# VHH binders against q9gzu0: the designs that were tried, part 9

Target 1, 229 residues: q9gzu0
Amino acid sequence: MGDPNSRKKQALNRLRAQLRKKKESLADQFDFKMYIAFVFKEKKKKSALFEVSEVIPVMTNNYEENILKGVRDSSYSLESSLELLQKDVVQLHAPRYQSMRRDVIGCTQEMDFILWPRNDIEKIVCLLFSRWKESDEPFRPVQAKFEFHHGDYEKQFLHVLSRKDKTGIVVNNPNQSVFLFIDRQHLQTPKNKATIFKLCSICLYLPQEQLTHWAVGTIEDHLRPYMPE
Below, E stands for the ipSAE of ESMFold2; O stands for the ipSAE of OpenDDE; V2 stands for 0.75 times the mean of E and O plus 0.25 times the DockQ between their complexes.

## First folded at step 4 (VHH)

Design b2 (framework vhh_nb_b201; at its last look DockQ between E and O 0.08; V2 from the best seeds 0.00; counts 0 for: pae E 12.7 > 2, placed apart)
Fold by OpenDDE, look of step 4:
Structure b2 (fold): chain B 229 residues (1-229), chain A 123 residues (1-123)
Amino acid sequence: as target 1 above (229 residues)
Amino acid sequence: QVQLQESGGGLVQAGGSLRLSCAASGFTFSSYAMGWYRQAPGKEREFVATISYGGSTYYADSVKGRFTISRDNAKNTVYLQMNSLKPEDTAVYYCAKSPFKYWSGRYYMFDYWGQGTQVTVSS
């Protein structure tokens, strides 16, 4: 019999399999907290930190649906989708978020965060925390890196600019762990028409096996680098 | 198996109204956002409207104020009331299902589509 860790892993795998049959997600067994930090290139500029109001886990139960999604919506490349299809992942949706700064007016779900055109953002960082449901234990940081660098999503924005008929835009980081849902808006200025891209929501992709992989530290510890002094 | 079936399309004069219906099956309808798209000849498929599982609605600017999307969860049906129709609204209209349960974002991805229903608006 394997080491205790191996046994635990096997037990979790069995649970996952059972949940899959029921079209449920292992993620449903957890409570989640999520934070979003917009990190600026200027080191002196403090990050804009947001707290997600609700994290919604969605299991990728049907690989076919993902393929169809990629093909029909044209938001994902088929190639990138196929790669994800080979993985048993959970989607963690962040449809609503608000600024951690109470002094910032309008930084609520109703506020659109402009991602483009601007070049002062270095990267978007998402911090994910979880705990077992019905546990009195504190939230623990999920051991996963969720970063989306400016250069990566800008490249995709520029590509989308050539497409006139697309309303909903989804972009993803290279490792397909962070997906940004973007609103494209056309603004009429006195001089010119301008296009802006606003962030509407975020979705994280996490392999289900990683749901029980926690890093050390508290929420505060992990938020500290992004918190205002 | 997920199935979407559109109905209610037809020929209408400019300024007229149509109501499209989409009957859904094969999934928990009440848990998913639904949407309408349209595709005119020679054009790309474009977003028209979406309604979240919770009833929040979003519209393309081109149809805002004229079209209304609604849903009846008891009937597993999503509707598109189209008023003040214009010739430029002529298209095949498609019903679509979101792949995301309980999604409440402004924009949605869709993984399933119906066969579409033709809407023709004459001048």
Scores: ipSAE 0.000, ipTM 0.260, lowest interface PAE 11.3, mean pLDDT 80
Fold by ESMFold2, look of step 4:
Structure b2 (fold): chain B 229 residues (1-229), chain A 123 residues (1-123)
Amino acid sequence: as target 1 above (229 residues)
Amino acid sequence: QVQLQESGGGLVQAGGSLRLSCAASGFTFSSYAMGWYRQAPGKEREFVATISYGGSTYYADSVKGRFTISRDNAKNTVYLQMNSLKPEDTAVYYCAKSPFKYWSGRYYMFDYWGQGTQVTVSS
C-alpha cells in the first residue's frame, strides 16, 4: 500500500495533466468565498467585516513579475521573486465587496477604503474558503494565513510618498501572501494639501495545491473573532 | 454587462503591420484602463500593452518600439497598432478591461476579457 500523501500527489498530478489538455487551471475547479476584516487597535471596537462579491482567480504567468518587481522595489520584501516563480501559483483578486453589517444595505461596491493617514487599524485579515465545484459540501477554510499589519504597509506608503513619482502602487505583507493595490490621492483643505492612500483591491497569492488543504472549522467558526458582539 | 470584441486579426507577412481593435460596451469606458494580452500555441497568456484612463502607456519589452496602444473614448474602442511583425508575434490577442476606475499605477489587473483574435505572421 502506498502512503496517503503519495497517492494524493499522484491523483493531483493526473488532474493537472487533464486540465492542461483542456486549457483549464486547477483553480477553475473550485468555488471560493473570501472575507476581509479591518481589525481596529481599540479592542472594544468591532472589526469592519466585508464579504467579497466575486473572487477572481488568475494564473500568475502574465502578472506575477509585475507584482514581484513592485514588491522588490520597496525596501520591505523578505523573499526573492525567483523562489515564488518556481511554484504553480494562483492570484485571487477581490476588487468589489459588501459590508456584513446587518444595518447596512448589502449593495456590492468597488473597494474604496482609506488606509492612510488613519492610524486606528491594527491589521487587515483575509479569510479564504474553497470547495470543489459540483459539490454540495460546505465551504472550508484554506489552510493559509493572510494578514497585513498596519506597520508593514505604512512603512511602504511612507517610502512611496518620499519618492513622488507614481500615484498607484502595490505593497505586500512580509510573507508575500497578501498584495494591496493602492491609489494615492491628493485632497485640498483650507489649510494645506493632504495625501491619502486608498485600498482599491486585494490579491491573495498562494500555491494552487493549497486550495485542497483545509483547516478545521466552519465559516462561522473562523469569522467569529471579527463579528460584532 | 461588460462586452469586449476584438477584430483586425489575420495573416500577414513578416515585417508587415496589422491594427487590432477592441469595441467595448457595458461600462464607462473612459474611466478604466485597457490592455492587450496574447497567447501563442503551447504557451501561457502574456502581457503585451496597457493604456490608462488618462492615456499613459506601458509595453512588454518584447514589443516596445514596434507596437502602439491607443484609445478613442468617443468610440469606446482601444487599438493595438502592430508594426515590424515577426513570426514570434503569432498568437491569439485578447483585449482586457481593468476593474478599477481611474487607476494609474504600474501594476494592472483585469476582470473582463474578449474572445480573442488570431494573428499569424508568416516567414
Scores: ipSAE 0.000, ipTM 0.220, lowest interface PAE 12.7, mean pLDDT 76
ESMFold2 (binder alone), look of step 4: mean pLDDT 86; pTM 0.882

Design b3 (framework vhh_nb_b201; at its last look DockQ between E and O 0.18; V2 from the best seeds 0.00; counts 0 for: pae E 15.0 > 2, placed apart)
Fold by OpenDDE, look of step 4:
Structure b3 (fold): chain B 229 residues (1-229), chain A 122 residues (1-122)
Amino acid sequence: as target 1 above (229 residues)
Amino acid sequence: QVQLQESGGGLVQAGGSLRLSCAASGFTFSSYAMGWYRQAPGKEREFVATISSGGSTYYADSVKGRFTISRDNAKNTVYLQMNSLKPEDTAVYYCAKSPLKYWSGRYYFDYWGQGTQVTVSS
């Protein structure tokens, strides 16, 4: 009699296969919470913490061409992209977020965070929590690391600055777990034209099998490092 | 391969109307948000409108109340009805595909058509 854990895994795999045939995601069986923290280089500066309004799961296999285009455009490495294509990965989209700070006046429900030009950000951290739908259980932290360091996305921004094409900009962290959708804007100042990059949305990449891999702790436990004192 | 083909552009007098169409192929059309952009000579490409897979719409302030974006999933086509056209609306209009089922806060798109010219004469 196979290890209960093995049986559970097999059952999950079967479910995934069925969902794939229906062009559905295992992620559709979960409720998600997501938080985004902008961690600043200055230790005394409190992180900017945002709550995602809605997490939207999408099957990665539907985006094969997009991924390959990214490779052609030298946005992604071929090796990493192939790895993603081989994996049954779900995209978790975060199109809107709101500030966790009550004192921030004018926080739009829409992502409008300037990422460049600025040097005060150390990294972007996304915290993902999930639970089974219709479960009375608390949200659990998904056991995955979603970090995007400033140096990594800045390099990509600088590369994009050289491009004449004003198409949407997508940058990703080295392990391709975090994708930032960026809006390029030109600001006319009295002195000069300045280019700014604003965060439009975030997408997390997660193998579907990892959706059931939870870390220990509560939402509060995991948010604590990023919360204002 | 994702393909987007715009049509319906042309010359129109100020106050007139045009309907643009974009035929889409190479992806599950009904699962993605679609949008329209435009680019006038010497200007940057700007957002015009977007429609989610569910039919939610958003418009740029400059076209709000005059333009209507719609979609026919059975035909894999997105439309842009443009009414009360102004000379300032003169541009190449581009159909765009979103990687999202729902439009993002800033309405990001990843694929573009070749565009169709819209010219509004005074």
Scores: ipSAE 0.000, ipTM 0.261, lowest interface PAE 11.4, mean pLDDT 80
Fold by ESMFold2, look of step 4:
Structure b3 (fold): chain B 229 residues (1-229), chain A 122 residues (1-122)
Amino acid sequence: as target 1 above (229 residues)
Amino acid sequence: QVQLQESGGGLVQAGGSLRLSCAASGFTFSSYAMGWYRQAPGKEREFVATISSGGSTYYADSVKGRFTISRDNAKNTVYLQMNSLKPEDTAVYYCAKSPLKYWSGRYYFDYWGQGTQVTVSS
């Protein structure tokens, strides 16, 4: 008989080996819930909180082009980026969400939150929860932090404005496991032209093994700081 | 030096079928997600379908059940089989490559082909 933690780790490793033989991922064996909070700079203003309608997991082992682009743009150090390439990483995509406001009947929609031009947002916080598929267990918070601060994405938007990029925009910063997928839109009025950057999707990147590393507390416990009212 | 060449477009009667092809070069095709988007006259370019490097597929609601995306990694080619075509499917169809290896998102593909015209009459 062995240590319970070591026995659970060994069981997880055997499952991962079996899944690799079948070209299946560990992430495919989980249910996910994800919430996105846009935290405002004003202390009195409650966050805009959204529930992701479907979290789409995809196995990824390699971020070569993104890491090299980030190093060129001073988003990552090359050395720390090489360590990321060695990890067995899963992508968790969140293209659609609904509001968590009490007075709004929630409707699932494609993500379309305006990030710029505005200066009232402090940061974006993603809250990730998981459990084994078909489990009666409650969802538990994955032990990781997913934040993206306003200053980090604004500087990238200002750079993009100078280049007049026609394709979609992906922003990331050093030591972050969050990618923001941005749509550039222009509004033309009789008076002037305006450019808007809208968040269209979020992707969280994490090692597959972290899907069973849970923090304490319930979904409600972890949402409380961001809940309206 | 990334190159995407679409082909297989044309004029077809409502209810008919077409198969679009996209030949790709200049990158490690098997590691990237590929997609199809379309743009009808006077409308924004919209998502049609994607296929991940691992073969997982996603479809817009308007085409689900009628269109099938597939890939052949040996030929560096992605396909869109379009069945039961409707006049509202009339558009220029674009092949696209994802920005990163092992991408599974539906948006922010960073390279596009020149497009192929699909016209559905009636």
Scores: ipSAE 0.000, ipTM 0.165, lowest interface PAE 15.0, mean pLDDT 74
ESMFold2 (binder alone), look of step 4: mean pLDDT 87; pTM 0.879

Design b4 (framework vhh_nb_b201; at its last look DockQ between E and O 0.09; V2 from the best seeds 0.00; counts 0 for: pae E 19.1 > 2, grease 24.4 > 24.2, SAP .681 > .668, placed apart)
Fold by OpenDDE, look of step 4:
Structure b4 (fold): chain B 229 residues (1-229), chain A 123 residues (1-123)
Amino acid sequence: as target 1 above (229 residues)
Amino acid sequence: QVQLQESGGGLVQAGGSLRLSCAASGFTFSYYAMGWYRQAPGKEREFVATISSGGSTYYADSVKGRFTISRDNAKNTVYLQMNSLKPEDTAVYYCAKSPLKFWSGRYYLFDYWGQGTQVTVSS
């Protein structure tokens, strides 16, 4: 009779398998809103704030192969990936985002944000809000911190620069709560070839246990620090 | 209307025991998983324990072996027996109801919460 811990693990695995088979996610019980703020090093410079058009919840178990692929591609450590796969985590994908600046007519609404090469960004902050589906209640802030500091993703970019064959780049913050999907582009200048990294999409990792952990305040309260005056 | 009312909190010395109760009303109690959460000052709310409609229990690692969650469907009450209490267990304890009928998983999804009961463990 396997170790009680083993049995629990097996039970969990079965449940996960069932959920996978049914394509059901606990996160499906929620509506989500997400904002992305690019915070600049210069304090006088207002943050670039974006609203995510749609948040797509996905259970991590459905992406095991992708995660393992990332390990094979040396995007993630095996140890961290295994740990992640063992956790009951929901992925919140943000494939599209728009600038909160409504006054800017043109390309700014769906633009890929250039993350590199540039030194003016301090960090990326993601703000996640949720409510129960079919609820008339306001969205509440999820009690989780989603930050990715410039130094952390730049280090990973530099590492990828040394590798010739990778078209799709995924980088994550140290606590593996924020994943950035990056597009590498080569720009030909008259003098030199330059490589740029553009942000294509963001994915947040949230433990399922935190789905109902809300902080105090409104969306506006939490966005205020990042909103243009 | 769903109502959850916690009771049984108080001051206890380290190593002592407390039993929390949560009286539930406004829904078919036996159909839903129940749980306990706690929140210490300045800290995030954390999962403590859950019990499914069928009686399956799950515990946070921090309380495993010390706390026991149980339920009495006839009384519409969920309990948390807390033994070997530590100062680190000091928090407001909240009773919670799952929105899912007959849920037996380790998923900590709850839609209603009580007002909480204060537990203070002194050194």
Scores: ipSAE 0.000, ipTM 0.236, lowest interface PAE 13.1, mean pLDDT 80
Fold by ESMFold2, look of step 4:
Structure b4 (fold): chain B 229 residues (1-229), chain A 123 residues (1-123)
Amino acid sequence: as target 1 above (229 residues)
Amino acid sequence: QVQLQESGGGLVQAGGSLRLSCAASGFTFSYYAMGWYRQAPGKEREFVATISSGGSTYYADSVKGRFTISRDNAKNTVYLQMNSLKPEDTAVYYCAKSPLKFWSGRYYLFDYWGQGTQVTVSS
C-alpha cells in the first residue's frame, strides 16, 4: 500500500538517485597516476621528478565541494575556478606530491617547490597516466601535452608582483592545459625584502574526450627522460 | 578475467529466425552497456545493436525492426533476437562489453568482445 506522502517520498528518492548517477563523470571511471617534472635549462642536469600522491578528478557534476573549498580558505582566486566549472572538461588536481629522488634518508614525503626568483628552470612537465577502474591492465599515458614554460609563468608572476598583495594566485599556460596554484611568501633579511613564489599544487585541465586517447608505451618508458641521476 | 561467450549461431533459411546469446563473467554485468557487432567475409566490422545498463536500445539502420537486443541481469546474459533474416545478414556475430560503469550517454566504447558465432542465411 502507498499513501500520498509515501509516493511523494519515493518519487523524490528516484529523482535524487538519478541526480547522483548523473553526477558520475567519465573521469570517475578511471584510475590516475601523475608525475611532475621540473626540467632544467642545463642539459646535463636531470629533471626534478615528483610523484603525485593522490589525483583528484573534478567534473561539472562534482565541481562545487572540491574547488570552492580552496577559495573559501582564501588560498586561491575565484575567477579561474568558476570558468573551469562551466565547461565540458575534467580537472585533475594534484594537491600533494613527493620527490622521487632518494639521496637523503628521512626526506619528507611532500615538498614545496620554489618557482621564482630563479632562472634555471626551462619548463614544468606533467605526465598523466590512466586505466579503467575495474581493469588490472597497466596504466597507459594519456595522449595530451602538459607543459608550462618558465617564460610564460614568470611573466604572470611579475604582473602579480606589481600589486604586492598576499593572495595566492592561479596561473595557466597558453593552451590552458596546466594550472599552477601559487603561494606568495615574503622573506625579510637585514639587507632586503624578498618575495618568493612557491608551487602549492597543479591542476590539469583536459577535454573529456582525451581521457580515452592513450599514447604507446609504459610509465617507465615515458618517465625515462625525466628520471634523476 | 572478463569472458564473453557467444552461442546460438547456425544455418537458417532466408526469412527465418535465430536467437544469439552471450554469457558474461568476470565483471558486474548490470553496470555495463552490452552490444553486438558483425563481420562478413571481406567486409569491415559493422555495428548491430547496443543495450545500455538502464535498458535503452540502439540499432543499426540495416537491422531496425528485424533484430531485438535484450538482457537478463540475473543470468548475466545479453540476447540478439534475429527475425526475417536475409542472406546479407550472413556474418560472424560478436558480443561486446563497454568499459564504462553506468550509462554515460555519449561513450559506447567497447574494451572486450568474444570470439564470435557464425550466422549463415541461405537462399
Scores: ipSAE 0.000, ipTM 0.093, lowest interface PAE 19.1, mean pLDDT 72
ESMFold2 (binder alone), look of step 4: mean pLDDT 85; pTM 0.868

Design c1 (framework vhh_8cml_1; at its last look DockQ between E and O 0.01; V2 from the best seeds 0.00; counts 0 for: pae E 17.0 > 2, placed apart)
Fold by OpenDDE, look of step 4:
Structure c1 (fold): chain B 229 residues (1-229), chain A 124 residues (1-124)
Amino acid sequence: as target 1 above (229 residues)
Amino acid sequence: EVQLVESGGGLVQPGGSLRLSCAASGFTFSNYAMGWFRQAPGQEREFVALIRWSGGSTDYSDSAKGRFTISRDNAKNTVYLQMNSLKPEDTGVYFCAARSGLWFTYTPQDYDYWGQGTQVTVSS
């Protein structure tokens, strides 16, 4: 009989398999908290920190058509998409988020949603926390890195600019862990037409096996680098 | 000021239907999951239905399942509860509630904002 850890792993795998057959996600067994930090290039400028109002777990297999559509629309490579579809990955959707600063109203908050054209952002960082449902335990940090650097998503924006007739676009970081849903808007100024890319929502990709992998520390410990002084 | 105002309650016969509305103001409605709770006389407030922000994902109590439908209109800052096949045991004050920040629960204490409630009476 395998060691207790092996038994737990096997039990978890069985559960995952059963849930998959039911088109459910292991992630459905967890409560999630998520935070989004916009880190600025200027070190003196404090990061803009947002709290996600709701985290929605979805199995990737349920979105096969959408993923393939993205391939057809040249948003993703076929190879990367196939790889993603083959993985036992859960999507964690963050459809809405709000500033941690309650005093930030209106334009300031909206401006933080504009990702382009601007060059003051260094990267987007997402922090994910979870706990088992019906547990009184505190949320723990999920051991995963979710970062999207400005250079990486700007490159994709520039590519999309050359394409006609798309208002909604999806971009992803190189390791395909962070997906940004972007609204493309055309602004007419008296002098010129300007295009802006506004962030609509974020989706994190996490292997289901990592759902039980937690890092050390509290939520506060992990948010501290991004919190306003 | 945050405000949730319920409407649409009333007296209905068993087997009848009601549509409740909850108008929200004073907060960013689209950032919140919305729920309906009810409280019968002498009983604790209990979960009835909830709707998530994204995609209109919904969940219901066992009693409400198959009979009630929750929906929302973000443009109107309103959440609805369509109640069909009403029973006497559905009698109570129905409350609208809003939740943000975390995965929403079915526990009333976890909700951030509440309405004053609307009376629903099912009687022959």
Scores: ipSAE 0.008, ipTM 0.244, lowest interface PAE 11.1, mean pLDDT 81
Fold by ESMFold2, look of step 4:
Formats: sequence, C-alpha cells, structure tokens
Structure c1 (fold): chain B 229 residues (1-229), chain A 124 residues (1-124)
Amino acid sequence: as target 1 above (229 residues)
Amino acid sequence: EVQLVESGGGLVQPGGSLRLSCAASGFTFSNYAMGWFRQAPGQEREFVALIRWSGGSTDYSDSAKGRFTISRDNAKNTVYLQMNSLKPEDTGVYFCAARSGLWFTYTPQDYDYWGQGTQVTVSS
C-alpha cells in the first residue's frame, strides 16, 4: 500500500496551516449591519430588500472548523472554500435575512430566495455598514462595491447544469467581493419537473484595509434607492 | 515546468518611464493572481502592485499609487507594469509573482511562483 494521499486531504492540510497562523481578525474590532437588495430589470418595480439578521465575521478561533465542516458535507466547492481562507481578506457571512416590506408591521419570516431559472432580476446589491465595537457612533457605509449582476451568476449556473453530479455550489462575482451559496433543488410542478437554484446565504469579502475606509452618508441615505414604498 | 520571465528592466534617468513585462508558462494563467514585488539591496521584497486573475481588480503600494499601472493580457499570458515618473527610490530588482486563487496578498511567502527578477536602476 502506498503513501496515502488524496487531493481533498492535502487541501485540508494547507487549510489548517493557514488557519493556525491567524489569531484574531480585524473584523473582531467592528460591529456590522448588512442589507441585501434584489434589483429588478423592470425600472418601475421596487427592489426586494432584506436585512441580514446577524453578520458573522470569520474569526480565527472558529474559522477552521466551520470551513472544514462545510467541505466535508460537500455543500461547497473545495476550490472556492480554499480561496475563502486566504490571508488579507475579511469574510462576512450572511446566513439569514428577512424581508423589509414596510406594509406589514409584524415580523416577516426568514426565507430563501429563488434565483434561477427566473429572469426578472438585474443584480444583487449588498450594502455593508460598520462601526468600531463599543462605539456610540452611527454605522457608516464601508467603501466597497458589492454587486452581482444576473448575467454573471447565470453563466455559472448554466455551467453547473452541464455537470453529471449533483452538488451544492458557491459562485462569485467578477471582482470576487460577493459569494452566493446556492442550493440546487429538483421540484415537481403539476406539469413538469424542474431544477432550481435557491440562494441560501451570501458571503462578502474585502481586503482588511477596506474596513477603515468609509463612504459618506447614513444607512438611510444608502438604503433609500432600494426601500419598499 | 512553470516559468515566469521578466523583461523591460534597465537604466533610466529620474522622471523617466519603463514598462516591465512578465511572460508566464506552464500553468493556467487566467486562474492566477499576478503581482509585482521589488527588492533593494539589503532589504526584504516589497509589494508594488497586484492584479486579480480576471483583470478587474488591482491594488498598489503607497509609493506606486498614481505612478504605476499593472495590467494583464490573459490571451498572451502576460502581466505588465507601466512605471512612470521614476525616482531613485524605485531602484531595485523587480519580481513577477503568481498565486493560485481568488485573492491578492501583500505577503511574498504566500505566492506560489516567482520569476528571476529584472533590474531597474534609476540614477542621474
């Protein structure tokens, strides 16, 4: 029997070495707020706006276990997971979000958003705000662009459809600031059988230096274009 | 065999310009982030410029910002560094580096492949 080597085990060893060098992320120094807007192609249609319930930054003490668990469950691409572990990037996970429709006073239920095969979305926009932890100052918008246009993620979904195996997928926008965690499901409708891609969560990441660079304006100023009536 | 071959270095007067090229072979160039680093005698390698694998995002050191421009041509497997308004402080050996993956990094130890370097000398 030869020396046991597997591509997956070697990738995990590199992952572990990188995580051991990390002590505490810059993100531990901030509080975050994040919003997700699905902008529709029809210019008169209001965006679907969601507030992220809790922004979860990647921290050294939990990073290795969370990534390894996701890889072992085969929920994410190993190559995409390895890229998320590289240095100098702050990773901000948004696993749960709720609708911000203002025509109902009560709390709306958390929901997944079907992203494909629909064709009415122009882009996904994420709005990230931060402040120093323990500060009384208001949240300010992080100076970074978080947009994922429909054409860019549709190309990746179509490529995935051509594969023979069934996997959960992670796709990223061209500048690699937004990652979509996608669940591939097969649904039976009354007339046919269809495959859908459902958005389960979003991860934003950006160079750590960006966390100290803020744009001007308040949360309300930046949300206004996307606000429900 | 992976190769990164720099060219375009030389002697130039202060205020002059040089364009460095780095031809890559032996790997899928479009899957790699590319960077330029420089090293003055007796010093550690210093980050200069970086470009992501898609070509859409770049970053620069404080000393390079506004004077240097990194670009890449994925069809030719080549990354470039246009250096303008050169100063004596820019003198050093310039290295092309490649790293697999999505992100760029400022730390030389995180790069997978390195060129041999090309000398840039800025003197009167």
Scores: ipSAE 0.000, ipTM 0.108, lowest interface PAE 17.0, mean pLDDT 72
ESMFold2 (binder alone), look of step 4: mean pLDDT 84; pTM 0.855

Design c2 (framework vhh_8cml_1; at its last look DockQ between E and O 0.09; V2 from the best seeds 0.00; counts 0 for: pae E 15.3 > 2, placed apart)
Fold by OpenDDE, look of step 4:
Structure c2 (fold): chain B 229 residues (1-229), chain A 124 residues (1-124)
Amino acid sequence: as target 1 above (229 residues)
Amino acid sequence: EVQLVESGGGLVQPGGSLRLSCAASGFTFSNYAMGWFRQAPGQEREFVALISWEGGRTDYSDSAKGRFTISRDNAKNTVYLQMNSLKPEDTGVYFCAARSGLYFTYTPQDYDYWGQGTQVTVSS
């Protein structure tokens, strides 16, 4: 008989398998808290921090058509997409979020949603916290890194600019852990037509096996670097 | 001086509605998650609803879900509890509470500041 940790792991694997058969996710057994930080290149500029209103877990298999569509649209490589589809991964959708910025008068949530054209953002950081459902324990940080650097999503935006008749786009970071759903808008100025890319929602990809892997520290500890003074 | 002042309580018939307000002063309101608790006679104080700093997240007790709505106006330093479809079981003193921590808790002992409460009575 394996050590207690091995037994727990096996029990969890059995649960995952059962949930998969029911088209459910292990993630459904958790409550989630998510924050999104826009980190600026200027070190003196405070990050724009957002709190996600609701995190929606979805199994990757339920999103297969959208992933393949991304391949057809040349947003993702076929090889990387196939690899992703073969993984036991859960999608954590963040469709709504609110600004936690308190120190900027006139700062609108919408203004913070504009990702392009602008060059003042260094990266997007998503912080994910979870706890077992029906638990009175505090949320714990999920041991995963969710970062999307400006250079990486700008490259994809520039590529999409050359394409016609597409308003909604999806871009992802190199390791396919963060997906940004973007709305492309055309603005008519007196001089020129301008195109802007507005962030609509975010989706995190996490292997289900990592759902029980927590880092140390509290939500406060992890948010502190991004919190306004 | 820190102060939380509840208002809006009263007597209502079953199926009726009330809107509670809690006005905060003496601390930075937007830095606190806010919650509503209630206490019936002879019972322990129990969790009803909570809302995050900017209102990005709300949560409710099972009894309150679908009937109650918590909201806040940080410009007014006020948190609200809209209560619909009230039942006799909802009778009690309702308390507003503030929590400075960056995690949500349903335990009264974890909250830093409390109001004096407002009486809600649901009776025919």
Scores: ipSAE 0.000, ipTM 0.242, lowest interface PAE 13.8, mean pLDDT 82
Fold by ESMFold2, look of step 4:
Structure c2 (fold): chain B 229 residues (1-229), chain A 124 residues (1-124)
Amino acid sequence: as target 1 above (229 residues)
Amino acid sequence: EVQLVESGGGLVQPGGSLRLSCAASGFTFSNYAMGWFRQAPGQEREFVALISWEGGRTDYSDSAKGRFTISRDNAKNTVYLQMNSLKPEDTGVYFCAARSGLYFTYTPQDYDYWGQGTQVTVSS
């Protein structure tokens, strides 16, 4: 009898062919949920957890210039990044979020999380869930890892400090699955001037076929390590 | 077939109370956060109250806070809105809505299912 994974892969390939004929992307057929955890270095401290209010799939070059700029300004290969941009992939943008703290009822807001100069963040973890739009089924975790460690983005911030400022700063993690869009700001106090790097949005980059390759567990199961108690 | 059916609306004097109910069918109710929205004639739907799928988190619009109470009974697949100290400004069609997920949202477009609405009229 047929292998369930083989039948699923064949159905996915047929769907992709139909979408190309209709000039639609596969990502347009999915609902997404995305969460962002800022994981602290202190092992007992729970993460700052946020839910993304709208996940924006982009299959064009709408954000390509900013991604390429981040590669050019970092220590990562332009050629590898261009190869990834040419594949059948999806960019999932998360410009707005809201806090999931139990003791604070938050509103959806533009992302403005300060990443530098602070020293208490270990990494940024993004958790991505998907389902078919017409499905009654619960969201399932996409089988992909989206992590950006502090050391990796700090190196890129320090490199930027050695140059004249430019509009828009984009940095990426080593495996080029997470892109951070950063504002550079100058704060003046009565005593000192300081430079701050603020996160404005996150973009996840993955092959479209991974949208139907799911890990085990519910949203709650995967969020539990990051939820406040 | 997913259905949300509101009831309990009607005409009431200012300062009065109403209790709205929303009976759900066709989906696993306990996996959904529930919200109440209202719409005055010629205006967009506005957030009134919400409750998480396990009932531990609630939130209210500024106009509803202190006067309205949202609750749910997962055994009966029903969400309620107790409305006290009603004002003429509360007049409108009240809609029940359902959303899969854990987080609070005030945005109507984020909700997966909607009821047909029940009229609430507060007339002096």
Scores: ipSAE 0.000, ipTM 0.148, lowest interface PAE 15.3, mean pLDDT 75
ESMFold2 (binder alone), look of step 4: mean pLDDT 86; pTM 0.873

